# VH-VL binders against Uncharacterized protein B0403.3, part 14

Target 1, 247 residues: Uncharacterized protein B0403.3, of Caenorhabditis elegans (q11077)
Amino acid sequence: RRHFGDEYRINTPACDIVCEGQWKSEFHANFHKIYDTEYFEIPLDTAIVKNRANLKMFCSSTIQKYSCLRNECKIQRTPWSAEKHICVGHFDNFDRNINCLSLTDKYVQRECSNVCNSIKIEISQAEIDRMAEMDFSRQEKSEFVEQNKHCNVIACYQLCHEYIISKVCIDSAVAARSVVKSYYDSYLEREYTELNKDDQDELYSSFCRRVTPGQDENEFTANMTRYNNLTLDRMKNDIRSVFSILD
Short names: E, the ipSAE of ESMFold2; O, the ipSAE of OpenDDE; V2, 0.75 times the mean of E and O plus 0.25 times the DockQ between their complexes.

## First folded at step 4 (VH-VL)

Design a31 (from e3 with light chain S30Y; framework fv_enfortumab; at its last look DockQ between E and O 0.01; V2 from the best seeds 0.00; counts 0 for: pae O 10.3 > 2, grease 19.6 > 18.9, placed apart)
Fold by ESMFold2, look of step 8:
Structure a31 (fold): chain C 247 residues (1-247), chain A 122 residues (1-122), chain B 107 residues (1-107)
Amino acid sequence: as target 1 above (247 residues)
Amino acid sequence: EVQLVESGGGLVQPGGSLRLSCAASGFTFSSYSMNWVRQAPGKGLEWVSYISSSSSYIYYADSVKGRFTISRDNAKNSLSLQMNSLRDEDTAVYYCARESDYWGEPTYFDYWGQGTTVTVSS
Amino acid sequence: DIQMTQSPSSVSASVGDRVTITCRASQGIYSWLAWYQQKPGKAPKFLIYAASSLQSGVPSRFSGSGSGTDFTLTISSLQPEDFATYYCQQTNSFPYTFGGGTKVEIK
């Protein structure tokens, strides 16, 4: 069989693929959607937050996936994932706020998606200059731009969802906004952790750092606060205008 | 302490023009959306116009669209309302009002100026 | 445009009375309603945001309630300084419309 040298290598990738495959099959059976092409971590997927029954059904199969990983694959720790956050780490928070999330979901899926897919995303001259100074390859520049776009879209969805919660949810607005904030904050922290793990955290833009808990927006590109404030203010104004002008 | 001081009111004839100003102090003016609200003699409050903190979004009441122009100068902490083609029904006290600036909270007007009077008559 | 219908247009009341003012929106505005107090010759003063949240320093005899289309401002025990005109305002959508006002007068 196999013996490892100086560095332990895990022999379970096939096992975890089986656990995930079963979970994806259950998703398709339960929600009539193909997970790989029709499940969205950003924004929160409509099938999951549609109602309490859907949340419970998704989380029942998700808990079984993580039991499979722990018990059958002997995988003790996994990276953060959207389904683990919702179902393993924060189920009680989502369950207690499901009525608000369900009520706001239609606005998130239509109005927030329209606004957030239409935002202008630019790279500041200061960051362009930094990429040249740091000798970024063409691939590294592409990864920086794509990551920055991703952070902008995530921030937009968070702000938009928080806004509509404040408009439509009466008694649970504070708690529901906290649930949404926690989800997107954790998502951004995973994005940072993956870059930092490969010692590529310089590919994490100033704006990404601004919206990620515990990061310094001026770490690699100085004097970015005003630029990032402008970006966030533009998002907020766009969101407010869409919902304030509707009849 | 937050202060808003309107100026520029006066007597004008129908069809005339007038420019109102609002001087802001005691807060970071560039962080707040601003509004004009008017009140005709013996009447209620009527919202006139809105301008976002960066001037990116501007809205007007139907009664003033095309005749009034709101603007701001964040370097001078000032808000302006250019009023053209004035009519008798524009006679009112005009207030400068600061809109609340807390994301995730319903908006409201937390500070108002003392008002400046515009009288349109021949 | 969202019309705000405020009633009554006036009320005569005595010190100590309970005064109730209603505000009805022509469309749902959730809880995006504010209340203001205006005394003669003065600018309006902010009292309540989000239909029911009392501004710091506003006496506890003032309270607001409601959501959707029907809203109420209540003064539980009227004081001499409360004789004024009260306005509701929706900020759900532009134009930001005010109610017609309710004048609270000395009986």
Scores: ipSAE 0.045, ipTM 0.625, lowest interface PAE 6.1, mean pLDDT 87
Fold by OpenDDE, look of step 8:
Structure a31 (fold): chain C 247 residues (1-247), chain A 122 residues (1-122), chain B 107 residues (1-107)
Amino acid sequence: as target 1 above (247 residues)
Amino acid sequence: EVQLVESGGGLVQPGGSLRLSCAASGFTFSSYSMNWVRQAPGKGLEWVSYISSSSSYIYYADSVKGRFTISRDNAKNSLSLQMNSLRDEDTAVYYCARESDYWGEPTYFDYWGQGTTVTVSS
Amino acid sequence: DIQMTQSPSSVSASVGDRVTITCRASQGIYSWLAWYQQKPGKAPKFLIYAASSLQSGVPSRFSGSGSGTDFTLTISSLQPEDFATYYCQQTNSFPYTFGGGTKVEIK
């Protein structure tokens, strides 16, 4: 799932909608696909990373979008997005590693998807108690659970993708893994940023904090380290078992 | 095929102890949380205890706290319930039940054993 | 603790009848509600969770509805094999709790 924050946007909805619409239209024209943020963010779309030409084509449209936002809409800051990360922030990195990405992305979309959408999610009683102590509403509890699940899936995808890279890309594994890691890390950072508001920070689970870069560990999260590490270990084991054929 | 087979039930005097076991097969036991549920004769279902897949989290009904101990051996695909200080009201059929806790779905007890009978009587 | 109240405790019905069983939670349990069927001398069997009309292995005549505190299990057309006791359960929080059960009897 994608959470789109407006905190960094200038209130020019008409203009930015136009820029976005043009970008989506061009994407559809070029790739014959509808750009769905819920689908395209995690994992990377095979159409985009299929080859260097597709990547460049996608980023050409993306750069145009952000040029539109800056020049036409006078929007200086926008929230994180997959296209922004790839094309504006890290194009050279993706371009240099396009061969590896093109080889591994299909596995991520298929096998990693199967593994990561089948994982068991547990919420500790400690967190349940904390929610009760903080008098969470039903909606807040639901959001907490949802976000926690989301973090688990993202973490699983990251682990799975990095694992596949290590098995398939061999000589370029280190560089490609770094590129993929930065993508997933940035995604999680965006998730945290959106929840790291005065009234919503508590909705970010210990697991989410564990897998999000740059997060300070407090006493509560420290106590959850064992649990969260076991969760990650289970993910790794499941991933290894599924991709044992790559050994 | 998923199978859960309870054992260890029997007749015991008040204050006595009994250990129930549940043998699991047909699935990756270590991946699932397990529960004990009991049913007194002619009565409804009562949740007794929960244990997470890695045993990291354990919970008990108030009625059995301090007397019952749930445990599992994932290497042996076994679930256990040590029952101490048994009371008349503990008389029931005891079921082991697997809890479904998959991504995005509410949990429920998707598979149950056939139960083992515990009778506490003088 | 969350109390689950089922109603009715028993219902007499005939084959072909529509049967409705309700379950109310003392507090919100979101969609963490499961329904079970139990026949005499047998272990409970999972039917459906929360609001669902399509579950693998469950006849289409069974359907669930509700969220929050009020839930309903409906048998659209009672069949001979449906005479049993039905239980609701919340797994929203510990301790897990069951409803008191609803016995569906033949009229």
Scores: ipSAE 0.007, ipTM 0.486, lowest interface PAE 10.3, mean pLDDT 87
Fold by ESMFold2-Fast, scan of step 4:
Structure a31 (fold): chain C 247 residues (1-247), chain A 122 residues (1-122), chain B 107 residues (1-107)
Amino acid sequence: as target 1 above (247 residues)
Amino acid sequence: EVQLVESGGGLVQPGGSLRLSCAASGFTFSSYSMNWVRQAPGKGLEWVSYISSSSSYIYYADSVKGRFTISRDNAKNSLSLQMNSLRDEDTAVYYCARESDYWGEPTYFDYWGQGTTVTVSS
Amino acid sequence: DIQMTQSPSSVSASVGDRVTITCRASQGIYSWLAWYQQKPGKAPKFLIYAASSLQSGVPSRFSGSGSGTDFTLTISSLQPEDFATYYCQQTNSFPYTFGGGTKVEIK
């Protein structure tokens, strides 16, 4: 979850509450689920990509929401959101890969959640030294630890979802993995950008920085190794173990 | 660029021991899982052992379990295979191989050493 | 353990021929299959991963196909440098296993 993101949202007009309310009502009517920000952001909600009809239905409502924000509320610039990422700017990518993404539904909701929510996250000596060097208060240390856990959970879900795609997607695994990676990269970019607005990027853990948006796969792996090779090794192999003989 | 160099092979009697080494260069060794693969004279490839990047996960072929021990030293960019209780059927060329680590892709052995020959003969 | 069976064990071919090698897994391995080329006296060389993806620099005459249990390596127009032994390998589960190899011989 985005711990600091909401504090950067200022000068919100009353109009956007109406647009959001209409969209949330449509979501509940169509999917029989109550939307909250954590629900859609981590993990990527596979119910939306369960089939093309669900994707189109979700994105039809989302397009109406952003039309409402732009035309009725005169809001030109909006923060990143899961629904905006999926339906605005990246719809064609999700649509083209819908058959593959739909195959991942059962695994992401159960196996990835089990692996990623049970992963043991250890603070490296380098991070302990950094907190000492920065003279962190008790509250700042707590915030750093929470950001570190948050980042590792997100990285784990990304790695797990990509791994499932490599197993079950025959036709377009590379493209489908790119769609998933882009989603999580954008989420992390939004978190980093919001923290950096007030020069609070120093509180964003080294784990979160090493998985920063736009890193290619080799750079991602090298950075993870530099900061915490043991955690990455465990994460990767625990994921592999779960899916090695999956049927 | 990427290079793997095996050493430590030789002639040994049945029941003897040998330690093979693989020196890695040209890449971040600590980021990659490593494997040993062997090939008996005139025969096919046989996978021997796997070690993950941090040594937390290790696997062996049934034919070598309890006799061979794989290990790595990331500070020295070195992979090792300690072979004990050697048998005639362990006679083979032993290859060090790097496993691909492009996450989300099926894995494969992208770089191999030239091999070191182990001969077990009475 | 997953058994990998290659056929044929050997094939005699001439330059310009189309050569097809098959590999069968004893259980489903998705697309977690790689192909290697080995020339006499040399270490194996990686050719194809994910059943059908060519390594950069591998000639386009090489192609791979298949998923699940049945896989094929095809050389569309055999060249002199292609005379070698070819191996399939599954990396879906431990222990990793190789096929028995297919020797492509000069006719």
Scores: ipSAE 0.500, ipTM 0.770, lowest interface PAE 2.2, mean pLDDT 82
ESMFold2 (binder alone), look of step 8: mean pLDDT 94; pTM 0.953

Design a36 (from e3 with light chain N92D; framework fv_enfortumab; at its last look DockQ between E and O 0.01; V2 from the best seeds 0.00; counts 0 for: pae E 14.5 > 2, placed apart)
Fold by ESMFold2-Fast, scan of step 4:
Structure a36 (fold): chain C 247 residues (1-247), chain A 122 residues (1-122), chain B 107 residues (1-107)
Amino acid sequence: as target 1 above (247 residues)
Amino acid sequence: EVQLVESGGGLVQPGGSLRLSCAASGFTFSSYSMNWVRQAPGKGLEWVSYISSSSSYIYYADSVKGRFTISRDNAKNSLSLQMNSLRDEDTAVYYCARESDYWGEPTYFDYWGQGTTVTVSS
Amino acid sequence: DIQMTQSPSSVSASVGDRVTITCRASQGISSWLAWYQQKPGKAPKFLIYAASSLQSGVPSRFSGSGSGTDFTLTISSLQPEDFATYYCQQTDSFPYTFGGGTKVEIK
């Protein structure tokens, strides 16, 4: 009913963009770096796990972001995100284990990063055959290979981080490994769920699932299980090799 | 019931060869790393060799490197140790041992076979 | 290679005694240490992993402690079935190595 001429129209940014922008601004103010999902999420950023004060500071801003989304934007259900997992769903677990996470972080950033970004990942014959059955284009095959590599890198970081926790954290090792495993499992589940949105992505959804429990066995999944076991055997022993000498 | 049963031991002359076997039952053999451990008469335990679950990684004690070959057949639930160029100091009881599979946890040998005796003597 | 030095080589003890066995690694192995019991003519039996975690079914009189380079196995009140040889093992790095063993003998 209100009539506004063209000169009275206002462009307002989407509410969720405003909440996100405020959060990114606080991140920059607190950690003196620009938020980058490629840098931040896998592995967990040093600034977040450095100490309890940093974790609380990051999570204070993150809670404000989700409060903004709920109260200002009226968004009740949000998708999974790394910052939400750490700060909203699992803060107490990260807080209780912060000393262990801090102590292991340098190895995750150096040794785990070296191993997990250098692993030789082959695609299984079952996956090659499936791509042929689905008549994958050259581009679709390339995308599958890159996504397969991405999921394997995430799995590698999970295994590597759990391993270094057992070398360093002693009394808190079981609890700290549980925190780390939950984070990477949830990240992989998010990747799998995003890929499964298209009813055409039957093969894509299978590669992320090779490192996720709960698959029913058939001929394809049996072949994937054999390949997954070979890949896991390589990852585990590569990880052990880089940590054969630990102070 | 987890069981490991060794066989193939015997008396052999220096420079001879023997093949030891370990038959596994009661667990998913293909999920576990396996080891050989030996014990000379009246002496302590000595680790001999390791093979990962998919045979991707194999390690040997320096004393046997180049002479012994560890292998496994996951379809048949069997572990083998081919022993060539045998020496008097290889005389021992040889044990097959399963390594724990709880990733991130310190590893240990949770199940052992009964052992098979190898005697190298002229 | 990581050398595991176990002491004493033997100990003579009576039922009810406290027995302490020590194991020293030549370099840090964190908690990657297991303890085994071996009776004459038998295969070794797993007792303790991660330096201090007791296997299910092993009596509570057995305990392990230590981290890094110095480790201890304690039997708080020796029983007749405990007369055996005990070995420590590191699984931190290859080659895996065992201690020389400690024979617990009846006095």
Scores: ipSAE 0.486, ipTM 0.770, lowest interface PAE 2.6, mean pLDDT 85
Fold by ESMFold2, look of step 8:
Structure a36 (fold): chain C 247 residues (1-247), chain A 122 residues (1-122), chain B 107 residues (1-107)
Amino acid sequence: as target 1 above (247 residues)
Amino acid sequence: EVQLVESGGGLVQPGGSLRLSCAASGFTFSSYSMNWVRQAPGKGLEWVSYISSSSSYIYYADSVKGRFTISRDNAKNSLSLQMNSLRDEDTAVYYCARESDYWGEPTYFDYWGQGTTVTVSS
Amino acid sequence: DIQMTQSPSSVSASVGDRVTITCRASQGISSWLAWYQQKPGKAPKFLIYAASSLQSGVPSRFSGSGSGTDFTLTISSLQPEDFATYYCQQTDSFPYTFGGGTKVEIK
């Protein structure tokens, strides 16, 4: 669930391993979790949103990591990461909304996870036909399908978290939803950027483009708006059904 | 099937009072903001009042502020509009309308009742 | 308060004609605009949300466009069932406001 690109490690000295290693050790000490196997970017991890103290502790060590990379390793540009987004780019927004994020986390970790891991994910006949017309290899078809599933799950978590924020957080709901939207939008932008580094833009599905900022859902497969609307409507209905039964 | 059914309209004299009700079914009423909209005979639509799902936010058109009170009972799936100090210009068909949930896009009124008629005349 | 100015107030058209209805907000409302259709004696029925997004089941001959202050509803080829009154509405800020309506009549 964590995506820090290997180009950083392939082309840099062991210095970055030291900076990263200390940060991971602090994560383990502070949150009693092994970063590499127990921290998840999707959905937002409980360690981040448990309370303001946890958010500040996570971001204090994160700022130290990026200072180490810049000042000790002379690494000026890093790809987007969840910790960089939260702590370097958007800390004030997360801090301002931490109470709402904390309050809603239990629903995200259980109800949203349950519905989003069980959603029906289909690929339109139009996209199946395009894959055949372009002679996608067996591996390319598999990658397309898996990336599409990933985008559907991410969109579901975003919609579900925004929905429960609207029902639980009342007066702070607008700002908290914006924080959640910004996080998932940026995550999807990174997913697209990583795919596009291999010059394989056509492997990004219409639905992935629909939910990724700055993308056109009709770029490679025309007339997909209605199909994608139905997919999103089905997600919304599934989400509503889960929370209506909790009334 | 989502249904909204208004009741409580009728003939009333100027200065009188009337209470409108809207019975909701087929959806989780407590999850939606609700609105009243009216339409005078031969005229266009006029928004009257809004109430949030928890009743924490309530807004009125200037023409009805201080005279009308919107309320809801989520346990009974009902929306109400208490109308006091009625005037001739309050004569209209009154609709209750469900406002769509916010899902990152602008809201709108997705379901409307059939309307109930209020006539204010001497 | 945001005033919604809708034009024309009525239009006479034949089946198959292209009909264009405009709605102008007195202040910017981004894309917080919806379109409704109302037939005589009936409650309004929503058609378009977020200025340009069609509700499921709305025929593709309906389209919406615009953002900010200037918005348009277009019926590309008028059908007999489209003779009705159309309203725009902003939900950007309270009080919510409707346009004055456009009655589409058979010529």
Scores: ipSAE 0.000, ipTM 0.457, lowest interface PAE 14.5, mean pLDDT 86
Fold by OpenDDE, look of step 8:
Structure a36 (fold): chain C 247 residues (1-247), chain A 122 residues (1-122), chain B 107 residues (1-107)
Amino acid sequence: as target 1 above (247 residues)
Amino acid sequence: EVQLVESGGGLVQPGGSLRLSCAASGFTFSSYSMNWVRQAPGKGLEWVSYISSSSSYIYYADSVKGRFTISRDNAKNSLSLQMNSLRDEDTAVYYCARESDYWGEPTYFDYWGQGTTVTVSS
Amino acid sequence: DIQMTQSPSSVSASVGDRVTITCRASQGISSWLAWYQQKPGKAPKFLIYAASSLQSGVPSRFSGSGSGTDFTLTISSLQPEDFATYYCQQTDSFPYTFGGGTKVEIK
C-alpha cells in the first residue's frame, strides 16, 4: 500500500522515495527483514514488538524518515501508516505496553491468523441486491467483496488480539487493549479513507462500516446491524473456542 | 503435482483403535487446512474432521467427537487421524482432503486422496 | 447444523440430455457451496462452487447457480463420462455437511 499520496508532495517528487528507501534499508539492516505493508501492518511485526529495544530501534529509524520528509521534502502531512501510528502517534503507549505486546503477538500471528483465515465471510442478499440495483460492474463487485473480506479478517484479528490480551496480560489488559484497539481502528479508518478518495463509498460494505470508527450509519447499514452483529458474535465464539485452554 | 496418499486402514474389532495417515506432496502443506471425509459402503460423503494449517483450529463431527483425534506434522507433510473406541458405523473409506484457501472466498476440497478402508467388525 | 438436501436422489438420462440437480440448505450459506463428482471406486472430484465461473479442467457443460439456500448444478448436454454420483457440500460453517448425493445413470 502507498505511504505517500500525491496530495502530500510539495517539493521534489523523488525526495519522499529517498526518505522511504533509507527507512526500508535501515529496517532491513536492523531486523534482517523486508518491510512489507501487506504483511506487516496486521498483525504487528513480531520483530518490532519483540522487546523495548527493538521498538525503540524501529521508531528511531521511523522518526528519522519523517524528519527527512518534513525537513528535506517539505512534506508536512502523510497518510496513516503502521510505523507512523506506532512511532509518531502512540510511541509512549506502545512502550508502556511492550511487555504485553511481546507476549501476545505470537498468538496473534499464529492462532489468530488461523482462526481469522478460516472464518465464514458472507455477502448478504440485501447487499447483493443493492449492488445489482446500483448496476455494479464485475470489477466493482469484486472490489466490494474483497474489501468486505478484508474488513472481516481485520475485525477478527482485532477481536482475537484483544481477547488474548485479556487472557495473558491480566494486570495491564485494559491499557494494552486500548493501544491495540487504536491501531486496528486507525487501520480500518485508513482503508475507508483510501476507498472514499476515489468516490467509491458505495463499495464499502455494511460490515466494513460497522467495524470502522466514525462511520455514519445510513438506513441501509442500519438494517444490516443485526446481520453484522451476528457475524461478530460468531467470530467471538470461534475465538473463545480456540483459546479455551487459556481459561 | 498435488498428491495425497492415505494409509493405515484395516480390519478392527468394535472398541478397537486405528491410526490413519495421509502423506502430502506437491504443495506447501503447512499453508493449507486439511480435512478427513469418510464414506460408508454404498452411502454418501460425511465430513469427519478439520484441522487448520498450524493445528490451532480443529473441528470434529459430532459422531466422532471424543473418539477421534486429528493431528498434523507439517515438517513431515503428514496428516493423521487417531480413531479410538471404534464402532460398526465407523466402517467406511476414509479420505484426506485439502481445503482451498483464498482469503475469504468460499472454500472447497480441491484435492482428495484415493482413500483407505476401515472395517469395524466382530 | 446445516442440513443439505439434494434432489433428485437419482436420475436416469440419455447422452445429450440436460440434467439439473438441486441442493437446498436448511439455512442461508451465501455462496459457500461446492459440487463434487464421484465415480464408482474413485475419490470425489471437485467441480465448481456456487455461482462461480468455469473452473480449470471442468467442461463448460457444467454450470452452477444459486445463493443463499437454493443451488443448482446443471449439465447442459450429458456426456458418457458424466454418469456418476454428484454431491453438494456447504463450507459455510462447522460441521461441514454434504448433500445425500444424486446418481446420474444411463436410461
Scores: ipSAE 0.009, ipTM 0.491, lowest interface PAE 9.9, mean pLDDT 87
ESMFold2 (binder alone), look of step 8: mean pLDDT 93; pTM 0.952

Design a48 (from e3 with heavy chain S33E, light chain S30Y N92D; framework fv_enfortumab)
Fold by ESMFold2-Fast, scan of step 4:
Structure a48 (fold): chain C 247 residues (1-247), chain A 122 residues (1-122), chain B 107 residues (1-107)
Amino acid sequence: as target 1 above (247 residues)
Amino acid sequence: EVQLVESGGGLVQPGGSLRLSCAASGFTFSSYEMNWVRQAPGKGLEWVSYISSSSSYIYYADSVKGRFTISRDNAKNSLSLQMNSLRDEDTAVYYCARESDYWGEPTYFDYWGQGTTVTVSS
Amino acid sequence: DIQMTQSPSSVSASVGDRVTITCRASQGIYSWLAWYQQKPGKAPKFLIYAASSLQSGVPSRFSGSGSGTDFTLTISSLQPEDFATYYCQQTDSFPYTFGGGTKVEIK
């Protein structure tokens, strides 16, 4: 949660908690599970796209949440969120591709979660040296490592979901892959935007910049291209190896 | 108390038609995927058809594709199987079965009806 | 389609015996395998899901193991009420398929 209107200050979040609580209650009632609505909640929850009815039900509750935030809390500017991206910004794209996306549900829930939570994540020696040269504190080093880990996990889920789409969706694969890629691209863009607003973009690793749209053009990132491409190639091989059992 | 009760079975000649029904009670029917499974006399279980909670996704066994139609009425808590162009090999007990609602976990058929008998003979 | 091959087709056993039933998938299904028990004239009863997770209320003498293509159902000490036919089922992909069944009968 980023901004509150004048009636409700940032340190008095009662109104937005009520709207969020109502949404969480509706999500539990409709999907029989507990769900966190913060934009940190990745991967894309495939239960939402399991079928068209689930997508419509999820988005009905989401529209009610944002109506509550606007009308009851007078919050007009909201940050990017997973549910907002799916339901407000890109509903037509998810709806048009629902037949393909629904076919991926079982694979993403099983295979992608197992692979992506088990990948080997390393920090390059060049980045360790850079942190030392910039005199990073212990806290800043910890934040860098955690941010880099998040980007690795997100990139893995994106690649895994796109791989599955390529195997099961035939003629619609390109369009469906674009929908999934756009979701993860938007999440990473938002994460970078938040760091940049707080003047903490140095905490965003070269790998994070490589996988975030438009952030791959600075000199340091360019010098890390080979290393980051090898990291992505390893992820692709790990993903392929898991699905080879079905081949 | 989850209950599934099948009806509509009977004796029919080859080429005939039957409509099976399954009445569901004790749970939110509209939230669950449903299946039909059959068993020929003295033989094993054979999966017949699946329908998603919204009816948006439907699948059939190759042996019945084009002849059987699965449907559901969530307002009436009922599942149906329209069986056309019946063959001797369709003779079986037909069960309706509820598919589990666990998210991300392997699915299974947690509740079954008592079955209804379909006999196709000349 | 995924073929489920179950063996043996029948086994004669005595009360107290250890019975092992095998189920093999023609391709990898991870842990998307369930086991069912069927008594004569009755609907099947769910026993195990995810290859090894025992349903609440099912006796602990029942256990499942395996992943990928090879699976087993074990009854550690057969009781009189366990004489039945047992079926494995994959729910990894459509069409869903069952094994041919294993009849556990009195020796």
Scores: ipSAE 0.000, ipTM 0.399, lowest interface PAE 19.4, mean pLDDT 82

